# Designs tried in a protein design chat: miniprotein binders against q9h3h3. Part 85

Target 1, 235 residues: q9h3h3
Amino acid sequence: EDGFTAEHLAAEAMAADMDPWLVFDARTTPATELDAWLAKYPPSQVTRYGDPGSPNSEPVGWIAVYGQGYSPNSGDVQGLQAAWEALQTSGRPITPGTLRQLAITHHVLSGKWLMHLAPGFKLDHAWAGIARAVVEGQLQVAKVSPRAKEGGRQVICVYTDDFTDRLGVLEADSAIRAAGIKCLLTYKPDVYTYLGIYRANRWHLCPTLYESRFQLGGSARGSRVLDRANNVELT
Key: E = the ipSAE of ESMFold2; O = the ipSAE of OpenDDE; V2 = 0.75 times the mean of E and O plus 0.25 times the DockQ between their complexes.

## First folded at step 7 (miniprotein)

Design M57
Fold by ESMFold2-Fast, scan of step 7:
Structure M57 (fold): chain B 235 residues (1-235), chain A 100 residues (1-100)
Amino acid sequence: as target 1 above (235 residues)
Amino acid sequence: SLKDELRELLEEIVELAEEALEAIKEGNLDEAKELIRRAIEIAERIIEELDDEEIKKRAELALYLLKMALRAIEAGDPKKAELILRWVIKLVRFLIEELK
């Protein structure tokens, strides 16, 4: 049963990536236009498949903000997928190290901090804070899912360009906390997403590398970050 | 039985999607579009006749992906359509397995 659900979720994620996106691109649009754009497209109201009663009549896969310095580099995703098929056929063990090696070889290095929030004011407020941090240059790029037909939690994804760069990952966490975000964050390399590896996978791989928890009154600013692979606290 | 008829229709969708994938590889995009349109018609018929909300949701996603593959070819991106069709085949095969 879990396998069927995982494949369905993977197919939905692929469709969202391929559908049109609503994008605020700070490389070509003045920062002064951001507040109006956020008011026009609050993620709690933008519908995944379009609705005449929502801000969009046509399908929207993602709502995204690109920073001024953002330079997209997805790497060789096609080569990664071909190598993954070959690996599965080879009988070689599928391990975190093997996936890391495939990601490095094919330059598929991006990763993301994820936060899941229910539709409503809190989601829209959190997204506005993240979007402003992106436009101000403290984060590179972020996206948020539109509202699903049946409801459920929406996800905000905040990207870093290299999941192997621990300092860069931690800097992104600090910027998210500085933007006022207090919910649980988890960090996932995009290589797992491109290969359709989610929490309940047949290889028993954990796609989450880091967890960040808000810590009120701590000596360090804003959060406690755990390296899940080594079970080590980084902040 | 109803389940046997449903499985037969789902198997036809897989066959049409596999033939469309082959047509794309051969550069025969008009044939690929016609095969996808036939798969869409079958998927729409299945969805209209279904009472089971779980099966209906999965069939609706397959239909959505078939329409997306068709639009990708029409937009001049057959490589995108090829990727989408592989997902359709995979998703529908899982649905067939669940109906055993």
Scores: ipSAE 0.500, ipTM 0.839, lowest interface PAE 1.8, mean pLDDT 87

Design M58
Fold by ESMFold2-Fast, scan of step 7:
Structure M58 (fold): chain B 235 residues (1-235), chain A 100 residues (1-100)
Amino acid sequence: as target 1 above (235 residues)
Amino acid sequence: SLKDELRELLEEIVELAEEALEAIKEGNLDEAKELIRRAIEIAERIIEELDDEEIKKRAELALYLLKMALRAIEAGDPKKAELILRWVIKLVRALIEELK
């Protein structure tokens, strides 16, 4: 039983969100400064809790790039959580459709494409490609985790404004592929994260909506996208 | 006895965090900071004296969150400290339940 582990993972995620972020903000910083910033803060070298031997002496929760048009909107997370408590008490069925309606009602619409890579050159190169796509306007916002004390894979998150906008989600996938990314991508709405719904949850919900695999031989999108919930190929 | 002593120390952290939450709600920020510092001292003792790496790792996260709550109050954001302390309580209560 993993209830204890789920609470620990949620607390770690909350701590990262609350700790300082290293941000390249294209709304206020010229694009010409990006390459120097990427060289100063390669994600394989930035440490989660700070280290005299790393680029940071203090804790860093996330390394992020904000696009010129980025306008943060987390929606009504408190209202979402209250409605979720009420839903659990009501005895009504908890389904993907029910969660989608809660997310829409409370305007908690953001979602993200996730990629997991080991620390090293390939991670730093992938992050640089994503960061350039954000600054050039092909993506809206992205972040990458710093290196954990124990090591292990790091995650790059590429956000879209509305997980219910399939076209927008697919356009983000295309832009990620155009940036040179070839690894497996999975898409998760933030509503699942705010409600603490991970793999092996009590309700047997799959928090992953889409999966993207690189396609050799060149499609217009450069990838195959699967709708995980309906088991249907979209590309 | 060691397991019983550990549970008692973890329960004390929960009680201190709950008292700190009430102190914040009442506007008693200096009292809240003192209660958090006492919880930090207990978490540090647990971490230093334990050999169990999984329990130590959970206690390290609780310590980190307690220090984050303290910094939030010092930075003038007691509402942020309230949210962090609720997570400390959940995390430590889950650890206490696992030890039974």
Scores: ipSAE 0.412, ipTM 0.790, lowest interface PAE 2.4, mean pLDDT 87

Design M59
Fold by ESMFold2-Fast, scan of step 7:
Structure M59 (fold): chain B 235 residues (1-235), chain A 100 residues (1-100)
Amino acid sequence: as target 1 above (235 residues)
Amino acid sequence: SLKDELRELLEEIVELAEEALEAIKEGNLDEAKELIRRAIEIAERIIEELDDEEIKKRAELALYLLKMALRAIEAGDPKKAELILRWVIKLVRLLIEKLK
């Protein structure tokens, strides 16, 4: 792919963020209602643009679960985007280090573990496990994409507050594994998402910072975590 | 040619979106909405004539974003509309390049 595909993916992400979300908010909703909510809105059946035959007739950008202690903090995204345009115009090298510095300067510190799964009951089962872990306090917040018009894999995102806090990132990985998740996970800072850094980006940057592979009996965490930028194993 | 005609219509969408951005900056929100509605009409006509599924999908996203920008102005958030329109211009420009 090329820059055209990367820009399209970034625009789709922006549109999803701006469309309505289906949210189970454990700060205001009793945990006992979660199972009924999950049954009502299985991500394999919720459609991105709405459909009379699905659980939603109107567009849905994301399906999300907020934990009891969740406190939203997206930082200064507007300032980040302005600084990004200035950086591109300046001719300075665009590297992981310069992106990290922009993120710190503008307090855009959140990041997420990503898992991509085909629509179906395995996706719905994985999401239910993650959602329960969020409501029970092992994870802070998570969301899953609705089913796209053209099909394809859906994504579950499990967030951490600070991508520069390695211990926090590893603790989230451990909690995901404890929830029964065995598939490949990759970790992406939200700054990369806001700036359109995907697999086919024009700067040839690795779109993720960490990779987690399930390993039965391999560690106390249940997985091996690799720092993809430096090619160093963390666990 | 058909390809040249499509590029000309896409370029018109870019010009309308750029004019809408200037109208928003000047506080002329009614003019901005009119320009966006004209861009929507052109995008809808183009999409009906497209056979290439990849190009059609990308044009459909641009149309969706144009409608989202219009709703943002109507909801009292012209700053959000500015951001969305910049994305429309970028995507349509890339689509024009793909047709060359």
Scores: ipSAE 0.542, ipTM 0.862, lowest interface PAE 1.4, mean pLDDT 87

Design M6
Fold by ESMFold2-Fast, scan of step 7:
Structure M6 (fold): chain B 235 residues (1-235), chain A 100 residues (1-100)
Amino acid sequence: as target 1 above (235 residues)
Amino acid sequence: SLKDELRELLEEIVELAEEALEAIKEGNLDEAKELIRRAIEIAERIIEELDDEEIKKRAELALYLLKMALRAIEAGDPKKAEQILRWVIKLVRLLIEELK
C-alpha cells in the first residue's frame, strides 16, 4: 500500500519523534496563552521539514499539548524490544495476548486514540478542540503531525496512560466526542508502535485495539466503541 | 547496468554507516562525522539518478536520517546517532533487496 513498507513508516515515526516539537506545556504555561499559540501554529500550515513561508523555518516532528497533570512514562522499551526479538526467534505464536503480556511485563502501557484528517480548517478546528480539552484537564496529552511535503492526511494522537484500563480508554473517547470530534477514531497501544505493528503486518494482527464511531441521536455516550481484537461491541 | 551501480552505491552507504557506528562506540566522534558526511554525499548522488518515485522517497528518508545522525553527534548525543544509523542500515538494506 502507498509504496511504503512498515519499516519505512516506523523510520518516519522515529525521525518525527527525534526532530524538534512545538509544545504548549500547561505545567509551565498559563492556559490563557493557549488560543494565541494555536493561532500561531495551525497544524495545516506547520510544515514537516520547514519552509520560510510557513510558521516554521526548521523541521518540526510534532505539535503537542501537555496537560497540567501529565507525567511521561514510556516503560522499559529496551527490555520490550529484547523480549520481542526472543519471542520471534522462539517460534511461539505471536498474538494480541502475547503482545499484551510483553507490554505489561515491561511497563509499556500507554496508548492513543488516532484520527486522520485532511489539511485544512476542519483539522485545525479539531486540533484546537482537543488542545483545549487537554489544557482544561479532560485529556492528559495530545499531539498532531505537521503537514507533509506531498500533502495527504494528518494525524491527531490523544494519549491515555494504560491501554489495559478499558474504562480510561473509553473516558478519553467520551472527552474527544465532547470536544466536538465526529470522525472515525481508532485506538493503538504504544507497544504496537514500538514493535512495528502497522497495517499489513506479517503476523496478520489487527493494528488497532478499538474503533469509535460517532452516533447521532441515540447512544448514551455519543459514540459506539468496538473491540477490534475480539470483535465485541463495548458500547 | 545502472541498477548494479546503484546497488553498489547503496552497499557503500551501509558500510559507511556500520563504520560510523563502530567509531561512535570507540568514542571517535570526528571519524564518525566524516564517515556520515561521505554517506550523505553518496545518498545525494543516488537521489539525482533516481526516476522511480517509491525508491526515491526511501532514499530521501535515508538521506534525512543521515543528516539527523550528524546533527545528533554535533549536539552531543552520540547514542541518538547510533539509534538513527541502525535505521539507516535497515532501510538501505531493504532498498538493496528490492533492487535484486
Scores: ipSAE 0.539, ipTM 0.857, lowest interface PAE 1.6, mean pLDDT 87

Design M60 (at its last look DockQ between E and O 0.81; V2 from the best seeds 0.65)
Fold by OpenDDE base, look of step 8:
Structure M60 (fold): chain B 235 residues (1-235), chain A 100 residues (1-100)
Amino acid sequence: as target 1 above (235 residues)
Amino acid sequence: SLKDELRELLEEIVELAEEALEAIKEGNLDEAKELIRRAIEIAERIIEELDDEEIKKRAELALYLLKMALRAIEAGDPKKAELILRWVIKLVRLLIELLK
């Protein structure tokens, strides 16, 4: 993958963020309506561009669930981007530490656990579990990508407020595992998304900070979490 | 060559998008909309002439973003349109490089 692919992916992500979302907001909608909403908008059937026969006739960027305690805080994304451009122009080395400091300075601290699943029952079931965990207050907010026209894997994103809060990141992992999710999870700070840092980036930065693997009978958490930057197990 | 012509048309899209950005900054939203409309028309023509599926897919994304920028202005969100147009410029410049 070349730099062009990374830019394309970033632009697609931006487009999805700016398109309409299908949202279940637990702050305004009774929890009892969640099952009906999940049945109406299964992620495997909702299409990115509103294909004929899909539950949606218009483009959908994301399907999302907001918990009762959810408060959107995006920080200073514009300032972050300006600082990033200046940093690139300076020729100074760019490290994970640099990105962390930029994130802190501009209060762009959100991050997300990511899981990639093929369209179908397993995806819809996983999403239902996550959505329920959000509505029940175990998680704050989650979203899932709609089905692409070409197919491929869909992604579920489970957010945490602060990627620098290791305990919060680990607690979200535990809640995801408690919701019945057994697949591989990777954790990505939003700052990496905003700055277009994807796989095979020119800075050779790992776009994910943590990896979680499901573990049977091991830790009380049901997972093994690896700090990828330091190659250290956190659990 | 066809390739040269396509590059010229892509350059025109970049110019139109840049002019649209300036128009937005100046508060001339009607001019910005017209410039974006022209860029859309050019992008649609380019897509019809592209044989490479990967390049075509990227051009389609640029077109989609142009349409989104237009809608953003029409919806009263010119700041959103500016952000989108910057990405359009970036993507189209990359396409030009691919067509060299």
Scores: ipSAE 0.587, ipTM 0.874, lowest interface PAE 0.8, mean pLDDT 91
Fold by ESMFold2-Fast, scan of step 7:
Structure M60 (fold): chain B 235 residues (1-235), chain A 100 residues (1-100)
Amino acid sequence: as target 1 above (235 residues)
Amino acid sequence: SLKDELRELLEEIVELAEEALEAIKEGNLDEAKELIRRAIEIAERIIEELDDEEIKKRAELALYLLKMALRAIEAGDPKKAELILRWVIKLVRLLIELLK
């Protein structure tokens, strides 16, 4: 059953990536237009497949905001996939360390902070805060899922360029917290996504690399961050 | 039984998707589109007969992907259609196993 669920989730993710996106691109659109765009497309109201009474008549895969300086670099995904196939057939242990090394070798370094929220005002408010941080230059790029037919939680993804750059990952976490976000955050490197590392994977790996928990205030830092791959507290 | 009839129709979808994949490889895009349209018609009929919500959800995704593959060929991206059709075959085969 778990294998069946993993295949279904992967196919849904592929479909979302291939469907049209609603994008606010700060590289070509003035920041003054953001508030009107956010009001037109609140993620709790945008439907995955288009519904009467929603802002969209057609399917929407993702709602995204691109920062003014955003420049995507996916690395050598083809080389990564070939090396992954070789690794699996070699009998060598598959660990967070070996996946990290594979990602570095093929320059597949991007990753994302994930937050899961129920549809409603809190989700829309959180997304608006993240979107403003992207347009103002504190974050590089973010996206949020539209509302699914069956309901359930929606996901906000906030991307960073290099999951091995702890300072960059922590700076993104700080910017998310400064935007008013208090929920649990988990960080997933894109290499895990390309290689199919999801919950209940065959190799029993944690599907996220970092975890951030909000803390009210014993220090200047508003959160505690754990590096799960190396079992190290980052502060 | 209805379950046996549904499995036969799902196998037909797999065969049509495999034939469409070969038609794309041979450059026969009009044939590929027609095979995909036939698979869509069968998938739509199957969905009308499904009572189980989990099975219906999985069949609806396969139908959605078939329609995406058709649009990909129409948009001039047969390589995207190949990737999508491989996912259709995989999902429908898993659905056939679930119905045994």
Scores: ipSAE 0.606, ipTM 0.876, lowest interface PAE 1.4, mean pLDDT 87
Fold by ESMFold2, look of step 8:
Order: sequence, then structure tokens, then C-alpha cells
Structure M60 (fold): chain B 235 residues (1-235), chain A 100 residues (1-100)
Amino acid sequence: as target 1 above (235 residues)
Amino acid sequence: SLKDELRELLEEIVELAEEALEAIKEGNLDEAKELIRRAIEIAERIIEELDDEEIKKRAELALYLLKMALRAIEAGDPKKAELILRWVIKLVRLLIELLK
């Protein structure tokens, strides 16, 4: 039955990706308009399907902010998916190394830091901080899920260009912390998302590459980042 | 039985979605739209008669995806409709398995 739940969640994610998004695009919109936009579309009030009384009357899949330097490039996702199917029928072992190589070969290198927060002021405040960091150039692109009818935590995704570039991933963590974020962060390469590989997958792969914990009084502005595969602290 | 009737209707949705997918691949977009509209009608009938909340949520997602696929064809993006229809088929087959 957990397989049914995973496929349902994957389909919901696909539908959200394909529905309209609410986007603040710094490449075409003056930065001075950001605060008004944030006030109009707080993620705790924007509803997935356009409930009465919400700021949106139509479905919204994601709320996003694009930075000045954002250049969309998903890579060869179709080729990645075809190679993944072939690998599964080949009988060769499926490991984190094979996923990494598939991602490199098909140029699907993006990844994201994730944080989960309950709806309310704390979520809206965290999103506003991230959105400002994107518009000011410390981060490139971020998105946050709208409120679902059933409630529960919402997710903020902060993207990086290349999960194999460890320094770039750590720089994004630092920028997130500088925006005032103190909750747990986890990092997931997009290759796992495009292949539908989630926590309880049949290959026992761990889609989380890094974990970041805020530590008051620690080094590097209080971030402690763990490489999950090697059990090595990076900061 | 009620489960057998629901399973038969869900299997018809799968058949219609599979035929729509093949019609898109062959460039027969008018045929694909008609097949999707029929699948939507069946899904709406199923949802109206369902009481089980978990089964109903799964059927409602499939219905939402069918409508997205139809809109994608109407917007001139049949490739998007193909991707969506593959998900519809997968989800409905899982729902059929759940109903035994």
C-alpha cells in the first residue's frame, strides 16, 4: 500500500508542476514591487485549488521567485528517463553512483534545499526572507507550495545549479541561514525527483544528499552540514 | 457486486486513456479528445457514487489529470497530454488493484 501512496504523491507533484504558478520574476519585474507581491500572495493563504476567500481564484501549483541571473535549463530529462528504464531492465546494480552518473550524462544537475513549515506567520516570514535573498542575488530561484485543503506542512524549495558542486550547495545553505532560517534543511538532487525516487523506494536509495542544522554558537554562522552518504560533517 | 462494477468502470477508463494515448502518438487529436471526454464522464459517475474517502481522493486526482490532458491538447501541446495520460493509466491501474 505504501507504493500506492508514493505514486499518488508523485502524481500530485506532477500536477502541481503543470498547473499555473504565481511567479515574481526579477528579470522583468522591479525589485521595489516585491514586498507588495509577498503581501498579496502569502503561502499560508494561497490555496492549491482556489478556495473562496483566498487571493487566487484559479488553481496554483507553486509560488515562485526567479532571481536576476536565473536561466532555466532542466537538461535532458527525457533521455534521463529512458536511460533509467534501460538500467532497470539491464540487471546491473542501482546505486547512488549510477544515479549520479545518469544525472551527469544527461545534464540534469540541479538540486534543492528543502524546508518544511506549518502554515502561518512563521512560514510566510521564512518565505519572504528567501524571496528577498533571491531578488537580491544571494540565491537564484526558490518556490513554495500553496496551502492544501487537508492542511499540514508546506515546503520551500531553494534551488542550486549543480548538486555535484559541493561548494555551491554549501554557499546556498549559508545564504538561506543569512536570511534567518533556523529549521532543518535537507538537500535532494533533482534527478531523484524526475525519476520518482522517494524515501521508501524499492532500491533503498537515500534521495537526501545533505542535511543542514542550525547551531547557535557553532562555526560558519551556525550551520552544521552532514553528508548523508559518507557520515561526514562538511562545516 | 459494487466492487466488480467499480472495477469494470475503472478498466474502461484505462482502455479509453490507452486508446487516447495511441491516437495522440498517431496525430489523431480529435479522436484523442473524444476518448478523453468519455473517460471524464465515467470518472465523474464513479466519484459521485463513491463513499470511501481514500478511493474517492484517488479517483478525483485521476479525473483532474484527465481534464488537464484534455486542456493540453486544446492548447496545442499533445506531448504534455501524453505524459499526463501515462500517469492517469498508472494511477487507475493501482486503484483497480486496490479494489481486487
Scores: ipSAE 0.593, ipTM 0.871, lowest interface PAE 1.1, mean pLDDT 88
ESMFold2 (binder alone), look of step 8: mean pLDDT 88; pTM 0.883

Design M61 (at its last look DockQ between E and O 0.75; V2 from the best seeds 0.67)
Fold by OpenDDE base, look of step 8:
Structure M61 (fold): chain B 235 residues (1-235), chain A 100 residues (1-100)
Amino acid sequence: as target 1 above (235 residues)
Amino acid sequence: SLKDELRELLEEIVELAEEALEAIKEGNLDEAKELIRRAIEIAERIIEELDDEEIKKRAELALYLLKMALRAIEAGDPKKAELILRWVIKLVRLLIEALK
């Protein structure tokens, strides 16, 4: 049952990635148009399948904002997947270190801070803050899931180029906090997504490397970041 | 039994998807499209007969992916279609197991 659920979620994620995206690209669109675009496509109103009355008539996989410095680099995902299959067949132990090495070998190094929010004003406001931070160059790229039919939580993903660069990961956390986000953040490498590593996976791997909790008045960063693998605070 | 019939139809979808993959590899995109269309028709019929909402939801995703694969071929991206069809096969096999 757990296997089926994991595969289903992976397939949904793939479908969303392959469906059309609503994109604001700061490389080609003036920053002054961001507010109008945000008003036109609030994430809480954009529907996954283009429901009647939504801003979108066609399916939308993601709503995204690309910063001026954004350059898509996906690495060798196919090679990664082949290596992963071979590893599973070998019966060798699979550890976070193993996944890290696979990611490095195949140059699949991107990761993302994740925040889950209920549809509504808080989500749209959070997204607007993140989108502005991306357009202003504090963040490189972010995306948010459209509203599902079931009305579940939507996810905002804020990307970093390298999940192995701890400083870069922490800098993105700081920028997210500076954008006014106070909710719990979790950091997940894309390699974990590509390999279908979700909660309760058969390898007992934690799909989240870091957690960030908002902190009032304490650190200059406005958050406490925990390395979940080592159970060590980084801030 | 109805369950047996549904499993047989799901197996047929797997076969059609596998054949479509081979057709794409061979460059026979028209055949691939036809095979996918047949799979879509079968999937739609199956969905109408499913009582379990969770299984139905999963079948609907498989159907959605089949349609996406067809569009990918029509859009001139057969590689995308191949990737999608592999996922369809995987999902449908899981559905078959769920209906045992």
Scores: ipSAE 0.646, ipTM 0.900, lowest interface PAE 0.7, mean pLDDT 91
Fold by ESMFold2, look of step 8:
Structure M61 (fold): chain B 235 residues (1-235), chain A 100 residues (1-100)
Amino acid sequence: as target 1 above (235 residues)
Amino acid sequence: SLKDELRELLEEIVELAEEALEAIKEGNLDEAKELIRRAIEIAERIIEELDDEEIKKRAELALYLLKMALRAIEAGDPKKAELILRWVIKLVRLLIEALK
C-alpha cells in the first residue's frame, strides 16, 4: 500500500509540473503590477483544477514569482540520475555524503525552504509577503501550490541556488522571517527530489537538511536553525 | 460481481492505453487520440460507480492523466503523451490489484 501511495503522489507531482503555471515574472513585468496580481490570484482561491467560482477556469499546477535576479540552472539532472542508478548497483553504501557529492559533481545544487499552511488568510498573507520579497530582490524565486479539491495544507517553496552555500541558505531564511513568516520551515536540496528520495526511503536518508523555527523575542536573525544531517544547532 | 465488472473495465483501459502508446510510436496520432478518448469514456463510467473515497481518488487521477495525454497530442507534444500514458498504465494496474 505504501508503494501505491508513493506512486500516486509522484504522479500528482508530475501532473502539477506539466500543467500551466500562473507566473509573475519580475524580469519582464513591472513591480507596480504585483499587488493587483496577488489580489487576483490568492493561493487559497486558485484551484488546482479550475473549480466553479475560482479565479482560474483552467487547471493550475503552481503559482510562481520570479525575481529580477533569477537565473535558472537545473544542472546535469540526467547525468545525476544515471550516476545514482550506477551507484545503487555497485554495492557501495549510500550515505548523506554520497548524495552531497553526486549533487556537486553534476551541478544540481538548488534547494528550497518549505512551509505548509492551511488555506485562508494566513496562507494568502504569507504568500504575498514572500512574493514581495522576491520582487524586491531579497529572495530569488518562490512558488505556492494551488488549493486542492478536498482541501488540506498548501506548500510555499522558496528556492536558493546552492544548498552547499550555508550562508546563502541562512540569508534566505532571514529574508523569509523578515517577510513576517513565523511557522516551521524545512529545507530540502533538489537532489533528493530529482532522485525520488522521500522521508521513508530504504536508505534511511533524511531529505530535510535544515529546520528553522521562529525565535520568540530572541536573535536578530529571528530564527533557531537546526542542521538535521548532523544534529547540531547553527544558531 | 461489481468488483469483477470494474476490474474488467480497468483492464480495458490498460489495453487502450497500451495501444495508444504504440500508435504514438508509429506516428498514428489520430488513432492514438481515438484510443485515449475511448479510455476516458470508460474511466468516467467507472468513477460514477465507485463509492470508496480512496479508490475513487486514485481513479480520478488516472482519468485526469488520460485527459492530459489527449491534450498533449492535440498540442503537438506526443512525447509528453507517451510519458503520461506510461503513468496511466502503472496506476491503473495498481488499482486493478487493489480490487482483487
Scores: ipSAE 0.644, ipTM 0.881, lowest interface PAE 1.0, mean pLDDT 88
Fold by ESMFold2-Fast, scan of step 7:
Structure M61 (fold): chain B 235 residues (1-235), chain A 100 residues (1-100)
Amino acid sequence: as target 1 above (235 residues)
Amino acid sequence: SLKDELRELLEEIVELAEEALEAIKEGNLDEAKELIRRAIEIAERIIEELDDEEIKKRAELALYLLKMALRAIEAGDPKKAELILRWVIKLVRLLIEALK
């Protein structure tokens, strides 16, 4: 029971990352082809393990859109994992600050805004809005999970280059809201993903740094953002 | 009992996966593929005998990863197969513990 669920979730995430991705790459594909690609691969219909009745016959780990300026940089993930093992055996307290310092030391700086939606029209519409914002240059890169065999919610991930750059994180939130997204968003550094910090983590850490709530009634920003680690409202 | 038989079969999967890791390290990729295929056959039989949905779901992930490791070797990436097999061993050992 101890950590079993966290290990299972980490293994599923690894498998999705290793399986083929359906990618619209704006660096090499004209923006005029995006609408046809979105119509061909609506995330509510693309299946995780493939199905002749779906758009894919083979497994798909992720559906992704890369912006024109997208340059992947995962940092030193191997060095991060080695340092994490050393930290766990040291007996030192494991806190958000400790993880932040570990991420900075190993240049594992990327993070993502997450939104969870049920399969259907609202998911496909939200993904189309995000994908358009990526291709138009308001966001850098995004991906969405395919439909799971279990019929649970799907996740849209919108990435930023540096989770320590608070202004960049907030700019991404604004661009998501400008794309018409109104659901709850949470922000997670990729370091938390690499180190297995999920809801069931053994360190009892909150798995996200920020929360964004849509603000009704004429807010200039369109959302309220809370820093969950420091319990401070940013907007 | 049925539980004791399932635990014994899961231990056999771990042993086959560990032998496959050793075969990869020695450059014996054909042997590694055969060991993985044997582990896949055992995992498929186990899944048919499981009636607990959560345990079955975990066993299905281990089976999926075994198939992924096999494909990685076939694609010329034995280093990827090593990483995947370590995850298989970890998950199957947790399954053995869950079947107490």
Scores: ipSAE 0.586, ipTM 0.874, lowest interface PAE 1.3, mean pLDDT 87
ESMFold2 (binder alone), look of step 8: mean pLDDT 87; pTM 0.875

Design M62
Fold by ESMFold2-Fast, scan of step 7:
Structure M62 (fold): chain B 235 residues (1-235), chain A 100 residues (1-100)
Amino acid sequence: as target 1 above (235 residues)
Amino acid sequence: SLKDELRELLEEIVELAEEALEAIKEGNLDEAKELIRRAIEIAERIIEELDDEEIKKRAELALYLLKMALRAIEAGDPKKAELILRWVIKLVRLLIKELK
């Protein structure tokens, strides 16, 4: 268990985003260098706040891989924050639909598939598979958290450009499964991250939009995907 | 009591962070840095004397954010420091409420 409130988790995420990142950028770095980079920076060994004896002496917020076609578009996050403050003051209900509308209005459309794994070989192996899929063009961009001081689970985030694009979200799920990932995946739109919607949020919203479960001998996709907000099966 | 002493120190951190926010808005960056440094000193004292692991973790996050806000001003990004200080105020206020 984490013991932290949703607000503390949001503040930790903000701090990680603001600290330096270790990035393999396939737009400027040859794919042949990926294996050496992964060996140098295994996420189970990279420490959040830096340590002598780890791969990093200084704080690292995230370890990331950018695909060749990656073009970041965060939208109007400042406008989103202003609209969020106005919404909270207005007395209007805070629902998945109102958050979706804020995201569309301010072009904050990106989202991510999340997987949580304990530090160790399985985490490093899963990250290597995802990183290779990004560099080979099956995924756009991904990042993994460094090892926390507390030694809890680490998270791999696999991004898509538009959480309202159902097919794009499903295609990313398929590519993650093709990379050999079999654990539970949940999909979170970045608008929820910016607005502090985590597991223990005060608005009692489900913190994720989609859920993916691996299937043995099931559909051709290798997984079953549920739309959590509308309670509808997508696959 | 020990709990009342902790509450007073946390309230002082909130007051210093609020004053630093106003100093930044007025363009008084040297004053803002001094206020943040004073808040850092209080947070460090709390962490050194505290045995409660959960409260200590939350205080450590607030300390980290205060140091990040100070570095942001030093790097010429006071708007980044404003955002970070708003988080410090929110987190410390929540911690004060949990001490009830």
Scores: ipSAE 0.546, ipTM 0.858, lowest interface PAE 1.4, mean pLDDT 87

